# Ledger of designs, part 17: VHH binders against q54mt0

Target 1, 331 residues: q54mt0
Amino acid sequence: MRPISLRLHERPITQVLFNREGDLLFVAAKDKLVSLWYTTNGERIGSYQCGGVVYSIDVSQDSKYLITASADAKARVWDVSSGRQLDSTDFEVSARSIEFSQGDKQILVVTDQVMGCQAKIHVFDFDKDEVRKLNKSYTLPSPQCKITQATWGPLNKTIFASCEDGAVRIYCTEKRELIKTILDHNKLVTRIEWTKHRIMFMTCSKDGTAKLYDTKTLKLLRTFDTGRPINAAGISPLKPHVILGGGQSAESVTTTKVDASQFKVRFFHIVYGEELGGLIGHIGPVHSICFTPDGKTFATGGEEGLVQVNHLDESYFEFDDDLVYNPPVQH

## First folded at step 7 (VHH)

Design D03 (framework vhh_brivekimig_d4)
Fold by ESMFold2-Fast, scan of step 7:
Structure D03 (fold): chain B 331 residues (1-331), chain A 121 residues (1-121)
Amino acid sequence: as target 1 above (331 residues)
Amino acid sequence: EVQLVESGGGVVQPGGSLRLSCAASGFTFSEYGMSWVRQAPGKGPEWVSSISGSGSDTLYADSVKGRFTISRDNSKNTLYLQMNSLRPEDTALYYCATPERAYLPRGFDYSSQGTLVTVSS
């Protein structure tokens, strides 16, 4: 592991995201900026300026388009290579979550819940060959609570929504209705992360747990209890490892001392739940973790505005979890 | 899509033998290490054995060392577990795992349900 620190943002990082090739890293932050970096050397390429806090971003599979959801109640489409804004869609309230569908033919946008306006998931059609004003395809029924994130299920057949009330709500995209509610968490669900090919998903919660589910059956497979709020999970596409990040912000006081160990990201074997290690790199809560698609690199973004890029050493991949695996129940 | 199909389980007397097979598809089998994992009734999953992609290296849990032999045939995309001198405590659902599939040890509805081994007199 060889860490690279990216120091540009002076406000909390909200999301880090690699493109499909893994050569580009996008960073969204509360300073209204999305920054773009080369993964290999941490060299800054450019930026995309929004009108409010950037809560959520996604990039098309061909790396040509970036989409952003921001506090100025706008969803924007950007040309990655030029930095030009190609389209802007207005909402009545902050846009909180945004994601391309598999195959990049649609975009989902989650809008916030405020006085007089319920949280909603809006779906728009997207044509990559001719970027026009986004045309709304449909809006899903409100869960009557704030949605922290929405993400497309396998083959775009469903949309999963993590909610403030602790629920994960699953909508059928064809029928445009709620089909399932998972009530395993007792506090706000912060994030949903997919394993490779979306065969399983992990939920992160302020209740101090992350939960792993089978996508087809929705069966709870494992609970990871860290005892601290979990904001983010990175799931390795190459090894049976998950990285959990989070922590609780300490209120600023005259004599406050920060214990960096409470903000370390923690590695777990995803099947057996054994903790494999941890990495200290942030002095505040970790808000986002993302692996490159090849599994060779992961990035973390924190409350302090720091992004850490970790290139995993050859020794990490030589460690065969299957060959040297020794679960807690083994004698 | 990665698919793993286990077979070869059954009921056997203590001291008996069974050979388990795992037919793999949807990935380049020879490039991945493979493992056998078991789950006894009322217990958590227990790693049993692993083999490297080439078949050159093997590793065994202490509880089965000297009794079980893991092997593979990369030309047939098949993993094997030869189980000798079986004991009642070897009674379990056995399933094979790639790194990705190791995420779902039991009740996997897609393609891997495991193969049941019962050792009883």
Scores: ipSAE 0.000, ipTM 0.166, lowest interface PAE 16.2, mean pLDDT 83

Design D04 (framework vhh_brivekimig_d4)
Fold by ESMFold2-Fast, scan of step 7:
Parts: sequence; C-alpha cells; structure tokens
Structure D04 (fold): chain B 331 residues (1-331), chain A 121 residues (1-121)
Amino acid sequence: as target 1 above (331 residues)
Amino acid sequence: EVQLVESGGGVVQPGGSLRLSCAASGFTFSDFGMSWVRQAPGKGPEWVSSISGSGSDTLYADSVKGRFTISRDNSKNTLYLQMNSLRPEDTALYYCATPEYASWPRGMDYSSQGTLVTVSS
C-alpha cells in the first residue's frame, strides 16, 4: 500500500490524532483549523475553525466530542458529527495543551507563561451526557516555567508535565501537589507519549534524545539518541516499535534544495534500542506522530503542513523482530 | 511500474568481498531512501542497511557495522552494498527494498527476487 498525502493546511501541523476506533483522523494546524478525515481513504469529512493557532486537540472515547486548545486564549468543546461548537472557556493567555482524562470525566488545559502570568495546569469537570459551560475543579501549582504538554497518568491519579527547563514534573491529582521531578533531559522536553495501558512512557527532547521510562518506578529504561531535536514519538500498540520524528528548522541562510533525510521518521526496536530503518516523507521538521489503536496505521504531521497516512502491510506484521538484534538485553 | 533488480551475488570464501547492485526503474530514484534486506536459509528477513535519497545518511545493523558499506549513484539509478570480511553467517538471499518503503523497517515490500550470497569454501 502507498502512503496517503493529506494536503489541506497551508501552515505547520501541530498535532495528528486518531480516535479510539482508528477510523477517524483529526489534524490540528497553525492556520487555526482542525480538519477531520477518514483513515481508510483520506477523504475529508469536515473542519473546526478556531480563532488562533491550534496547539493541541483530543477526542472523547466515543468519538462524539473534540476539544481544542488555541492561541486565542480559548479551550473549546466541539460536536464531532455536526461541527458545532458546544462550549468555549476563556483564559488570560494562550491555551497550549488539552487532554481528556481516562473515562472522559475531566479535561486538563495548560496555559502559557508570559510576563505577569505563570504557566498553569487547569482541570475542568466534563459531563458528556449534558455538555455545559466547563466548571473548573482545580488548578495545579505552577512550575514557574513554560509547560509544553501535560497528560494524565494511569487511572487519572497523576498528571505529567513536560517543561521548557528539561524537567518532567509529576503531580498527584488527589493532593493537587507536585510529587516528583525527573531531570534526565538537559533541554526543553517537547512531548510525552504513552505505551499501551500507560505502563511505560517516552519523553522527547530538543537535546536530541527520547527516553523510555517505567511508569510505576519512574526508572529510565532506555535512551534513544538521534543527534537531532525530537518533537514526536509514535509507539506501536502491536509491535515492539517506536517511531521518532523531529529535525532542526531551516537555518537563517536558506538553500534552494533541502535534504529531506534530515526530517525522516526513524524506527527503533523499543526493547533492544536498535534502529530498524526510517521513512522519508517530509521536507521540514515532523511535529506529531500517532498510531491507530490497532497498530495497523500511523500518521505523521510536518512543518510544511503535510500529513502522511501510512497503512502497514502484511509483510510488516510477519517480520520476526527477534532476528534483527541478538545481543543480551538489559532493561 | 516500479522494478528493482539485484545482482552481484555469488560464492566467496570467508574473509572475501562482494559488491551487490540494485538497478531501480519506474520512479524518481533520488527522492527515496533505499535499504538492503537479507534472508538466510531457514530464517526470516533481517534488515542490513539503509541510505537516504541524497546519500548523506547511512544506517547499519550491528552484525555488519564496519564490514559493509551502502552507497548509491543517483545518476545511474543504482544502489550498492560493498561487503568486506564476509563470514559464513552472511550467507543469505539479499534484496533491496522497494522505493515506496525502501527506508521503512526491514524492507516491508519484497517485490524483487534478490541475489544469493554464499560464504563457504
């Protein structure tokens, strides 16, 4: 099967996201638009128009609701099927990250840090049967630095925040306090991605590394060093594979031809750490990677506004991963 | 139609060298990364090496690092694998991955017939 190229957005892609069933693909971009597509054929279904750059999106487990965080200092709730805006919550500053809790009963929203306003993680109650104005449940203590992303830990007991200072900060949702700080990265952490059931997590950093951790012990299990800023990770729910994406933005001196290999997504064996190969498809930094929950398809979104949808074929799933790397494994 | 034709295999003694070629047609060769994949008798496929479209980036399996060199000539639409210090364990059918998935994990598209390398006396 050939990859499907989705060419609608004229500005950088900020996030690609599949729904739980994997039949729908949502694309957020800096052109203020979220687009919706069928995964199977790349047919466009609709769009959701925000008032500023859309930084982050999430979709409910039943695929009925979309939430968006945008530069116009708003978090919005949308009806997926109709495209209708159901609710809008105002902030003093840009909303940078947004995510439904497991079970879709709460929503977290990260707001930006500017002079006179600290970065914050706000938590709102959400009732999917009766969508009303979002009611704030609580706000977590500011790390006093910019937060690039926040994401719910297992069973909603924690919230993990990736920070500009290189830290990953973990908050207890019951006590509403910081309980752990991980300082393994020496530059901005761009993204946190979960393995199946949130048993492990991966961090991506501008320091050129991605790091894999055990969620329960917070033990560092493996470091993937690409030598280039990493913006995104996609973790296969079906194969022991991780896909890393990123790359350096164009330098001040522009060239008429850019080597696209510097923006390739790179495949690694998650256990052995061996690089398995890569896929060239973008002419600028890759900002987002997402697998369908069945592991049969993944999407990538890039700086150029391109989204690539890759349907994995039968040969990929027939590969014996044990044949690629035979040294004794430590974790 | 995309076509990949491997050549250069043969019988060689341990410690010897061979150079494999893959002639590509039906697509813009320089736009795609390319890979070499091998399958030993009675075993599954193993990824060997990959090269970017420009040729500036290369990747190697640990089993071949320091012994094999991947290269390409975009003016000739040809991919190469220079194999030095060959071992009996290198005995396999070698094939290049299709251009659509050339730099995908372990050459997921096996449309070519490959070239056989046998390392023995």
Scores: ipSAE 0.000, ipTM 0.137, lowest interface PAE 17.5, mean pLDDT 82

Design D05 (framework vhh_brivekimig_d4)
Fold by ESMFold2-Fast, scan of step 7:
Structure D05 (fold): chain B 331 residues (1-331), chain A 121 residues (1-121)
Amino acid sequence: as target 1 above (331 residues)
Amino acid sequence: EVQLVESGGGVVQPGGSLRLSCAASGFTFSDFGMSWVRQAPGKGPEWVSSISGSGSDTLYADSVKGRFTISRDNSKNTLYLQMNSLRPEDTALYYCATPDRLSYPESFDYSSQGTLVTVSS
């Protein structure tokens, strides 16, 4: 299938994100800009300008509010329709990760680890009727290492943090303390992605693997070994499929030429682990992948500043996942 | 284009005081947190202090808590570091930093102006 290419950003894409309805695509980039697009035709609607690299974004369930975490040490709240900044919270260091809680009553913000300042997860109360004022609720204990991302667990009872040391740390939001550490990866964990209803989660790592877990038991269910750093995973809400993206720039790793096939996104059956195919579209590492909630479209964002929007065709949905070539092993 | 110019350094006796300034231009100064970083001869850079864009929140390295005060004047686009009870170990080149520079210390230009503070008898 032929993707829609969005060519606005001149610096690496850090995150692509669809809203709840899937009709809007938000793109965050290292050029300090968040851009907004219509999913169906790739028409640009607007932009939100930060003072530094935008590392992470999230959008409220009603699509009225956008939140951004930036290298300029600010977390900001924006009015989506007008592009106006409604509120901001200052930090002493870069804000690296940001996310609305389920139901949009709170916002988590991860701050960077720099010389003399430990990484932290801050939680703020969010009142949609008083958006011009963020009130800090609490700060979780530092893991004493850099946090790449934090994300709300099921029913906001936990917060999961992916860490530079290879750990995934799980905090209890009620007790405001660390309750579990997962040590299955041996290198930096880049991303945590949820399946539908957050019943399972996938971790991506620079160790070349993505790992699938049961959320309730924290049991490791499957390891996907690609042999290359994994920066992103998109999990289909409609089909038992996961898309893995990553790679490493030839300039940062080797002096030899690297072709575009080394940066292809790869499709896997989430249960059986069978590779179903791949899509070439980027000339550098893929940093972010997101599906629309209906599962009919996904977007990828790359090192080169390119965003590709892929509308999945009828043949993808006609594929019978029960007809996989190698039947599942009995448990 | 972001530009930062440090000044106010000099030679001072132990127990003395100095006030450093950083003149900022090329961005909306009040929208950004700011930091001071120092580099002693033969050592790597060390973060000293940070202040939020509004000036309401401040942070200090343990080595300078109670002795140094970071402040800003958003009407003048200027960051300050008031240094009291100076010690020989405070001797260093002092740099102001935006959060971008602080997050990427490998991109911090050692040849940038900075302002030299020497504490000696």
Scores: ipSAE 0.000, ipTM 0.167, lowest interface PAE 17.5, mean pLDDT 82

Design D06 (framework vhh_7z1x_3)
Fold by ESMFold2-Fast, scan of step 7:
Structure D06 (fold): chain B 331 residues (1-331), chain A 121 residues (1-121)
Amino acid sequence: as target 1 above (331 residues)
Amino acid sequence: QVQLVETGGGLVQPGGSLRLSCTASGFTFSDYGMNWVRQAPGKGLEWLSGISGSGSDTSYADSVKGRFTISRDNAKNTLYLQMNSLQPDDTAVYFCATPERADFPRGFDYWGQGTQVTVSS
């Protein structure tokens, strides 16, 4: 696999995201821009300009709407094809995380903990057929610490929040209250990633581990220990593979060379926990990893502003990752 | 340069009212959410209230909900806090603050000097 390098942003990438069809790649960055690219050839087709660092983005299932959460304390709704801003919702503090609910009927927005204001998760109603000013449905109680990301649980029955204190907090959307706290990490949890149909989830942490859980039981199934802060996980929807990325920027001023191996993305078998390999491509910490829904391509975004798009070849998909005995074809 | 100037503090009797003002300059005021924070003698910072850039969304700490009202006039670049039913425990220096910027926490660097509110006889 030979990566396609996308070089537009001169500031750190905060998120890379493919649409449902996998033909479009959205890139959010600290330069206040979201850029849009064709997955197949890396051709740039548009941009969306925010008023501050874009921390988080999501795209509707029909690829008609993009939502952005940014440091200028705004959540915005954009028309993907025209680039036109359709709506803007203001907050008291920076918006840090944003996500469409399953079926795109609601949007969650996480606001930052700053200036004594507590971090909160706000939920808005969204009408995709007639986009008008977002109407707030409810706000969940604050965990009284910073939330790095919130994401909808299966069937929108819960919202999961990764927190600065190392906790993952789970809220009931019907009762609008905290129902569970997971305390397996001892440092900031950076990201929660879902497997297909949200039957399992992965947590990434500054403690150097990623942890895999069963969504129904909340049982810890596996810990992946990289020994370095983990900022991102990409989970294959087709193969039992996870890609972990992260790294810590060196504070050293003594060398002009960067050891790129400290920023490599690492491939693991999600069930066995076995490391399958790694890919060197970034010269700074990796902040975001995303697979296309068909599992044929993944993108990585780094501190240096680089995005790499990796199209996986047929030999990758022929690799036998199955735990169950798979006998060869009969002669 | 971002500047915030708080006014309207003073001495007031228990049960009285005060309106605080914060005049902002150096940024597009209507593009930013604004907050009120206070610090009582010998205590840490307490967040009181926030308002969105458009003024359409407001939030309050439980300690002041129903007694304090946050508002803004974007044409005048001014933030307000109407304080009713003041109690001795409301004695504090009151600050206005902007939201966090990408490059550093804006509220940390862009708090004004504050305005003293004293609730006593």
Scores: ipSAE 0.000, ipTM 0.285, lowest interface PAE 15.3, mean pLDDT 84

Design D07 (framework vhh_7ubx_2)
Fold by ESMFold2-Fast, scan of step 7:
Structure D07 (fold): chain B 331 residues (1-331), chain A 120 residues (1-120)
Amino acid sequence: as target 1 above (331 residues)
Amino acid sequence: QVQLVESGGGLVQPGGSLRLSCAASGFTFSDYGMTWVRQAPGKGPEWIATISSGGDTMRDDSTKGRFTISRDNAKNTLYLQMTSLKPEDTALYYCATPERADFPEGFDYRGPGTQVTVSS
């Protein structure tokens, strides 16, 4: 692994995201900025300036549009190539999570839970050929607790919401109602991450575990226990590997360094659950991990504002695959 | 590092007015929505008002028309203007942020509060 360090942001990274082609890396941070980089060499392309902390971003399948959810209570649509803001939608409270539907015809936006304002999942129609003011299609019933992230289920038939109370709530998009609640975590669920084709999903929690589920049956398949809060998971689309990141939350802000081993990202075999190794690179909690669609590169973003881009060596990866790929005997 | 310090409370007669202030430090105040909450003796916390980072406000119907929330981003200060005070408004008033510096934590930082007593 040969990490490229991207040192632009002076505040915590909230999300790292590769586009579908994997050639572009978008970085969202609490300094109100989204930065854009070439994956290959870490060269900076540009930036998109919001009016508040950027919590969540997504990019359209054709890489033409970027959407941002920010603490200034706005969801914005940006033209990627020009950096121009094309549209903005106002909310009464911070927008915390945002995502394009599969096929980019709709956008979901999660708004924050503050006293007197329930957390909501808003769904808007999006026309990529004629970008105009987002038209609200519907709003889902509030779980009456904070939602950390919402994400589209397979074929846009469901929306999954990770919640502060430890639940994962699943909504039917056709009926616009809650259809299932998963209560396996006992603390805040920080992230939901999909495997290829959304056949399985992983949940990350402040309870120190990540849990792998079958999407169709919602059966819990495996629990990964790290003993420390998990903020992020990156699932390889190429190998049966998952990378978990997190670390003890900073209860008090201090200049005293903590042992960096507490913030290492940890590699696990997704099927067998064996830990394969770890990578030390951050001096604070890791908040986001993303793989390129070809599985050859992953990025991590941390509390200190650092983004590390890791290009996996093919020869090392081939060697690791030969050692790890030994499925149970089947008769 | 993140600190919220309320001031402006005190003893006031029914029908009186008070302006509460909340001085914020240790974070970029203008990036965050802010909330006023009160807790009366023997009761749970009650939401009063929220102001977004952009300045849009939401208020509880029971205090609507009597209480106004506002902010001054240049001074890193949140305000609550209270008018036509009633004995029922007696409570500890505190301000809160929607999150700590440690993301993605929920409501964590709230100030120690400022006591408002409405009594003749």
Scores: ipSAE 0.000, ipTM 0.247, lowest interface PAE 11.7, mean pLDDT 83

Design D08 (framework vhh_7mjh_2)
Fold by ESMFold2-Fast, scan of step 7:
Structure D08 (fold): chain B 331 residues (1-331), chain A 120 residues (1-120)
Amino acid sequence: as target 1 above (331 residues)
Amino acid sequence: EVQLVESGGGLVQPGGSLRLSCAASGFTFSDYGMSWVRQAPGKGLEWIGRIYTSGDTSYNPSLKSLVTISRDNSKNTLYLQMNSLRAEDTATYYCATPERADFPRGFDYWGQGTTVTVSS
């Protein structure tokens, strides 16, 4: 099947995100705009205008509120249905990552590292029944390097931070302190993605690998080596499949002609690590991948400003991922 | 001018211990995290560990039981304590700063290196 192409943004896509129901797709981009679309047909519903590059977004479980982190040093709260800005919080530096806690009672915001100001993770209280000025609950100790993303661990007991130095740092939210550092990557970690119920997580890195971990033990389970920088992972909630996306920008490539196959998204069996196939759809690096919660659709966002929405066929779900060789009974 | 000068290398017997130092100058040492990296003859670079401004440390899991990184901000000095040395620990050891906030994009600062030879 042919994907639905969404061609509104004239600048790189930074994030694609489905809501809890999977019927809405939010797209954040460097053109300062977040766009909203129906998943089923790719019809545009609305837009949310920020004052700078939108780096990160999240949506409340009830789909009523959108939060945005942007280069104009603001975190904003939006009413999804009306498009109205309900609140904004100012920082000294760009806001790089933002996420609702599980149950939507708190919001984390990552701020950038610049000369004289270290990267920080700020946590704010949020009341979805009465949206007022966000109240800062606490700020976590700086990892002394840039943070690319922070995300809530299971039951909001921890916050995981992917870092420019190649580390994944895990903070205890109760004690408000660093409790663990994972050092398996040797280059910038671009993204952390959760499996269903957050029992496992994947890390993506500019070192050309994605790594799968058990959340409880922090044991490294699998390494997926693509040989190219990985910016994004989409993990199917329905099949044992992961989709990896990335590639280097034309600016960083020394060749005068770029093969579009280097920007294909690649499918892997999450347990066995076997590559199952790939899809060509972007002419530049893929920056974001997201599955709908029912696992029937995924979206990809690229450097060129293109979003591809892929509705998976029935044949995809009938594929036998656990074929077992049946050897002769007697010899 | 950023300068990192390693010292304390030399010949040590298998099973022995050694402490390396890195004297830093030309920048505000207390504001930056520091790393140790080694390179064995004919092999690639191997990251040993890092220490942050807070004093928190993180190590290469394969080396964690064998090394300790510390710092003295009053002396602008980084330390690497190595115990139970083996022949495979023979390498040139470098200190480097991993924090790039105040440095030009794409550059890390490295010392000249100090050589450690583990042999009888």
Scores: ipSAE 0.000, ipTM 0.122, lowest interface PAE 20.3, mean pLDDT 83

Design N01 (framework vhh_brivekimig_d4)
Fold by ESMFold2-Fast, scan of step 7:
Structure N01 (fold): chain B 331 residues (1-331), chain A 123 residues (1-123)
Amino acid sequence: as target 1 above (331 residues)
Amino acid sequence: EVQLVESGGGVVQPGGSLRLSCAASGFTFSSYGMSWVRQAPGKGPEWVSSISGSGSDTLYADSVKGRFTISRDNSKNTLYLQMNSLRPEDTALYYCATPERASWPKFGEFDYSSQGTLVTVSS
């Protein structure tokens, strides 16, 4: 196995994202640019230029539309194939998180919390046949703290918000109200990542843990303790594996005893919690990890502006994930 | 296999300057980020600075920011650390390091040290 290194961005990567087919890789970065690449060979296809740090992106199911949330207080809709900006929505503060609903009929946008303005989750209607008709449907009650990410729950019935105070807040989309708060983390929750069909979810935190939950019951199933801030999780849709990434930023490090192990992405068995191994490749914190929908490839994006694309080997798929069993020698 | 050889250390007075070099071999140098790590007497290793494979992105520990400059020459497979305004607390063995490339399921180990190069700042 040989990773493909994508070097274009001059600032930290904020998100890597594959489309539904897995043939396209989108990369968002703090240099105001979203880049587009072929997954198979790492050939650059194009770019989408925003007016500020791009914090969050999502792509429609048909790969026709890209949406971006950026520090210039705009959410934008782009035509993927042409690179043309189709629409933009203005906010008073930075847009921090953005996501299409399942079926691409709505878009959620999280706005930042600054002095005099509370963090909010805004929901807009999206018409794939007439993009310019985007209309705000509703805004959810503020948690009165910064929201790092919001994501649609199963069948769009809920929205999950990861928060600066360590909480995960769950809103009912029909009633437009907070219905549950999870308080298992004691520091900022950086990411929520879904398993296939959204039957379970993983939370990542600056407290050094990632936590796995049952989506229906909200029961905590497993805690993965890495001892270091976790910024990102990638969950395999094909094998019971999760990849965790993170590490301390350079701005938070002065005389700390630091080595490359803090920037290693670490593989865990999602059910048993056993660490299976790790990959070294970044010289700073890993901020984003994404698997292709077929589970054959994953990408990582780091503080240094590097993106690595890893096509998984035959040996990876031959690995026994159920139980390690060594039967007695038969004489 | 990766091989790293550090040089350029020495004895300097506070406020002085030194330039460290690291000669790299055994991998495609331009494709990997590189770091400088130091170990002061009686202390564990401390990360100092990192640079991307292309050289366009750099990171610094707060203790050295504004005084140290990391750079590389990919045509010579060499990493540099320019150290200015040196302080007694900068006294340490300095090592260059590369993230070890690993493949599933065979993962490599991080090797951030070789022989190192000694920097002593004293009056």
Scores: ipSAE 0.000, ipTM 0.135, lowest interface PAE 16.3, mean pLDDT 82

Design N02 (framework vhh_brivekimig_d4)
Fold by ESMFold2-Fast, scan of step 7:
Structure N02 (fold): chain B 331 residues (1-331), chain A 124 residues (1-124)
Amino acid sequence: as target 1 above (331 residues)
Amino acid sequence: EVQLVESGGGVVQPGGSLRLSCAASGFTFSSFGMSWVRQAPGKGPEWVSSISGSGSDTLYADSVKGRFTISRDNSKNTLYLQMNSLRPEDTALYYCATPEERSKWPKYGEFDYSSQGTLVTVSS
């Protein structure tokens, strides 16, 4: 592993995201800026300036388009290579979460809940061959509470929404209605992360747990209890590992804990639930974790505005093989 | 072997100021973030402030924000905590801490709190 520190943003990182090829790293922050970097060497390529805090970003599969959701009540489409803003869509309230559908034919946007305006999930059509003003396809019914994130389910058949009340709500995209509600968390769900091919998903919560589910059955498979709020999860596409990050906000409460475990990212075996280790790199809460699609690199973004990029070495990949002491064929 | 030596504590009246120092040796000081932690009599330890290795990033506990300033001088391998507008509730043993040397998976450690600390007493 070879850590690279990226220091540009002067305010908290809200999201780190790799493109499909894994050669580009996008960083969104509360300083209204999205920055772009080469994964291999941490060289800065460019930036995209929004009019408010950037809460959420996504990049198209071909790496040509970046979409941003920001506190100035706008969703924007950017040309990645030129840095040019191609279009923007206006809302009445802050845009909090944004994501391309699988195949990049649609975009979902979550808008905030304020006095007189309920949280909503809006779906827009997107034409990647001719970028023009986004046309709204539909809006899903409000859960009547704040939505922290929404994400497309397998084959775009569903949309999963993590909610302030601790629920995960699942909507049918064809029927445009709520079909399932998961009530395993009792505090705000901060994030939903997918395993490879979206066959399983993990939820992160302010209740101090992350929970792993089977996407098809919605069966709870594993609970990871860290004893502190979890803001982010990174799931390896290559190894059965998950990285959990979080901690108390410095603005919200004074910590009484001496050790750096509040800000440490922790590695767990996703199947067995065993803690494998951790990484101390941030001096404040971790807000976002992302693996490259090949599983060889992960990035973390923190409250201090720091991004850490970790290139995993051969010793990491060999570690799990050494742990197989009683293989399944042994009698 | 990591060595940390705190100094600068003492008795001060409410509203007064003190500057704490931590002299570090046994590791590449500029490569590690540093923290100040305190422990009041009969209570658990409390994180006070942290600073990045370069000194460009700082974080503060809400109880001290606006009153305390963390800084470092990498040429002198020294960490500082400037404490202003001191209150009786700031009375504690103060010590500096370093993250344990990072190693290959899974052998990452926590902060090393091997120092003896420096006592700060804010009189009634």
Scores: ipSAE 0.000, ipTM 0.128, lowest interface PAE 20.2, mean pLDDT 82

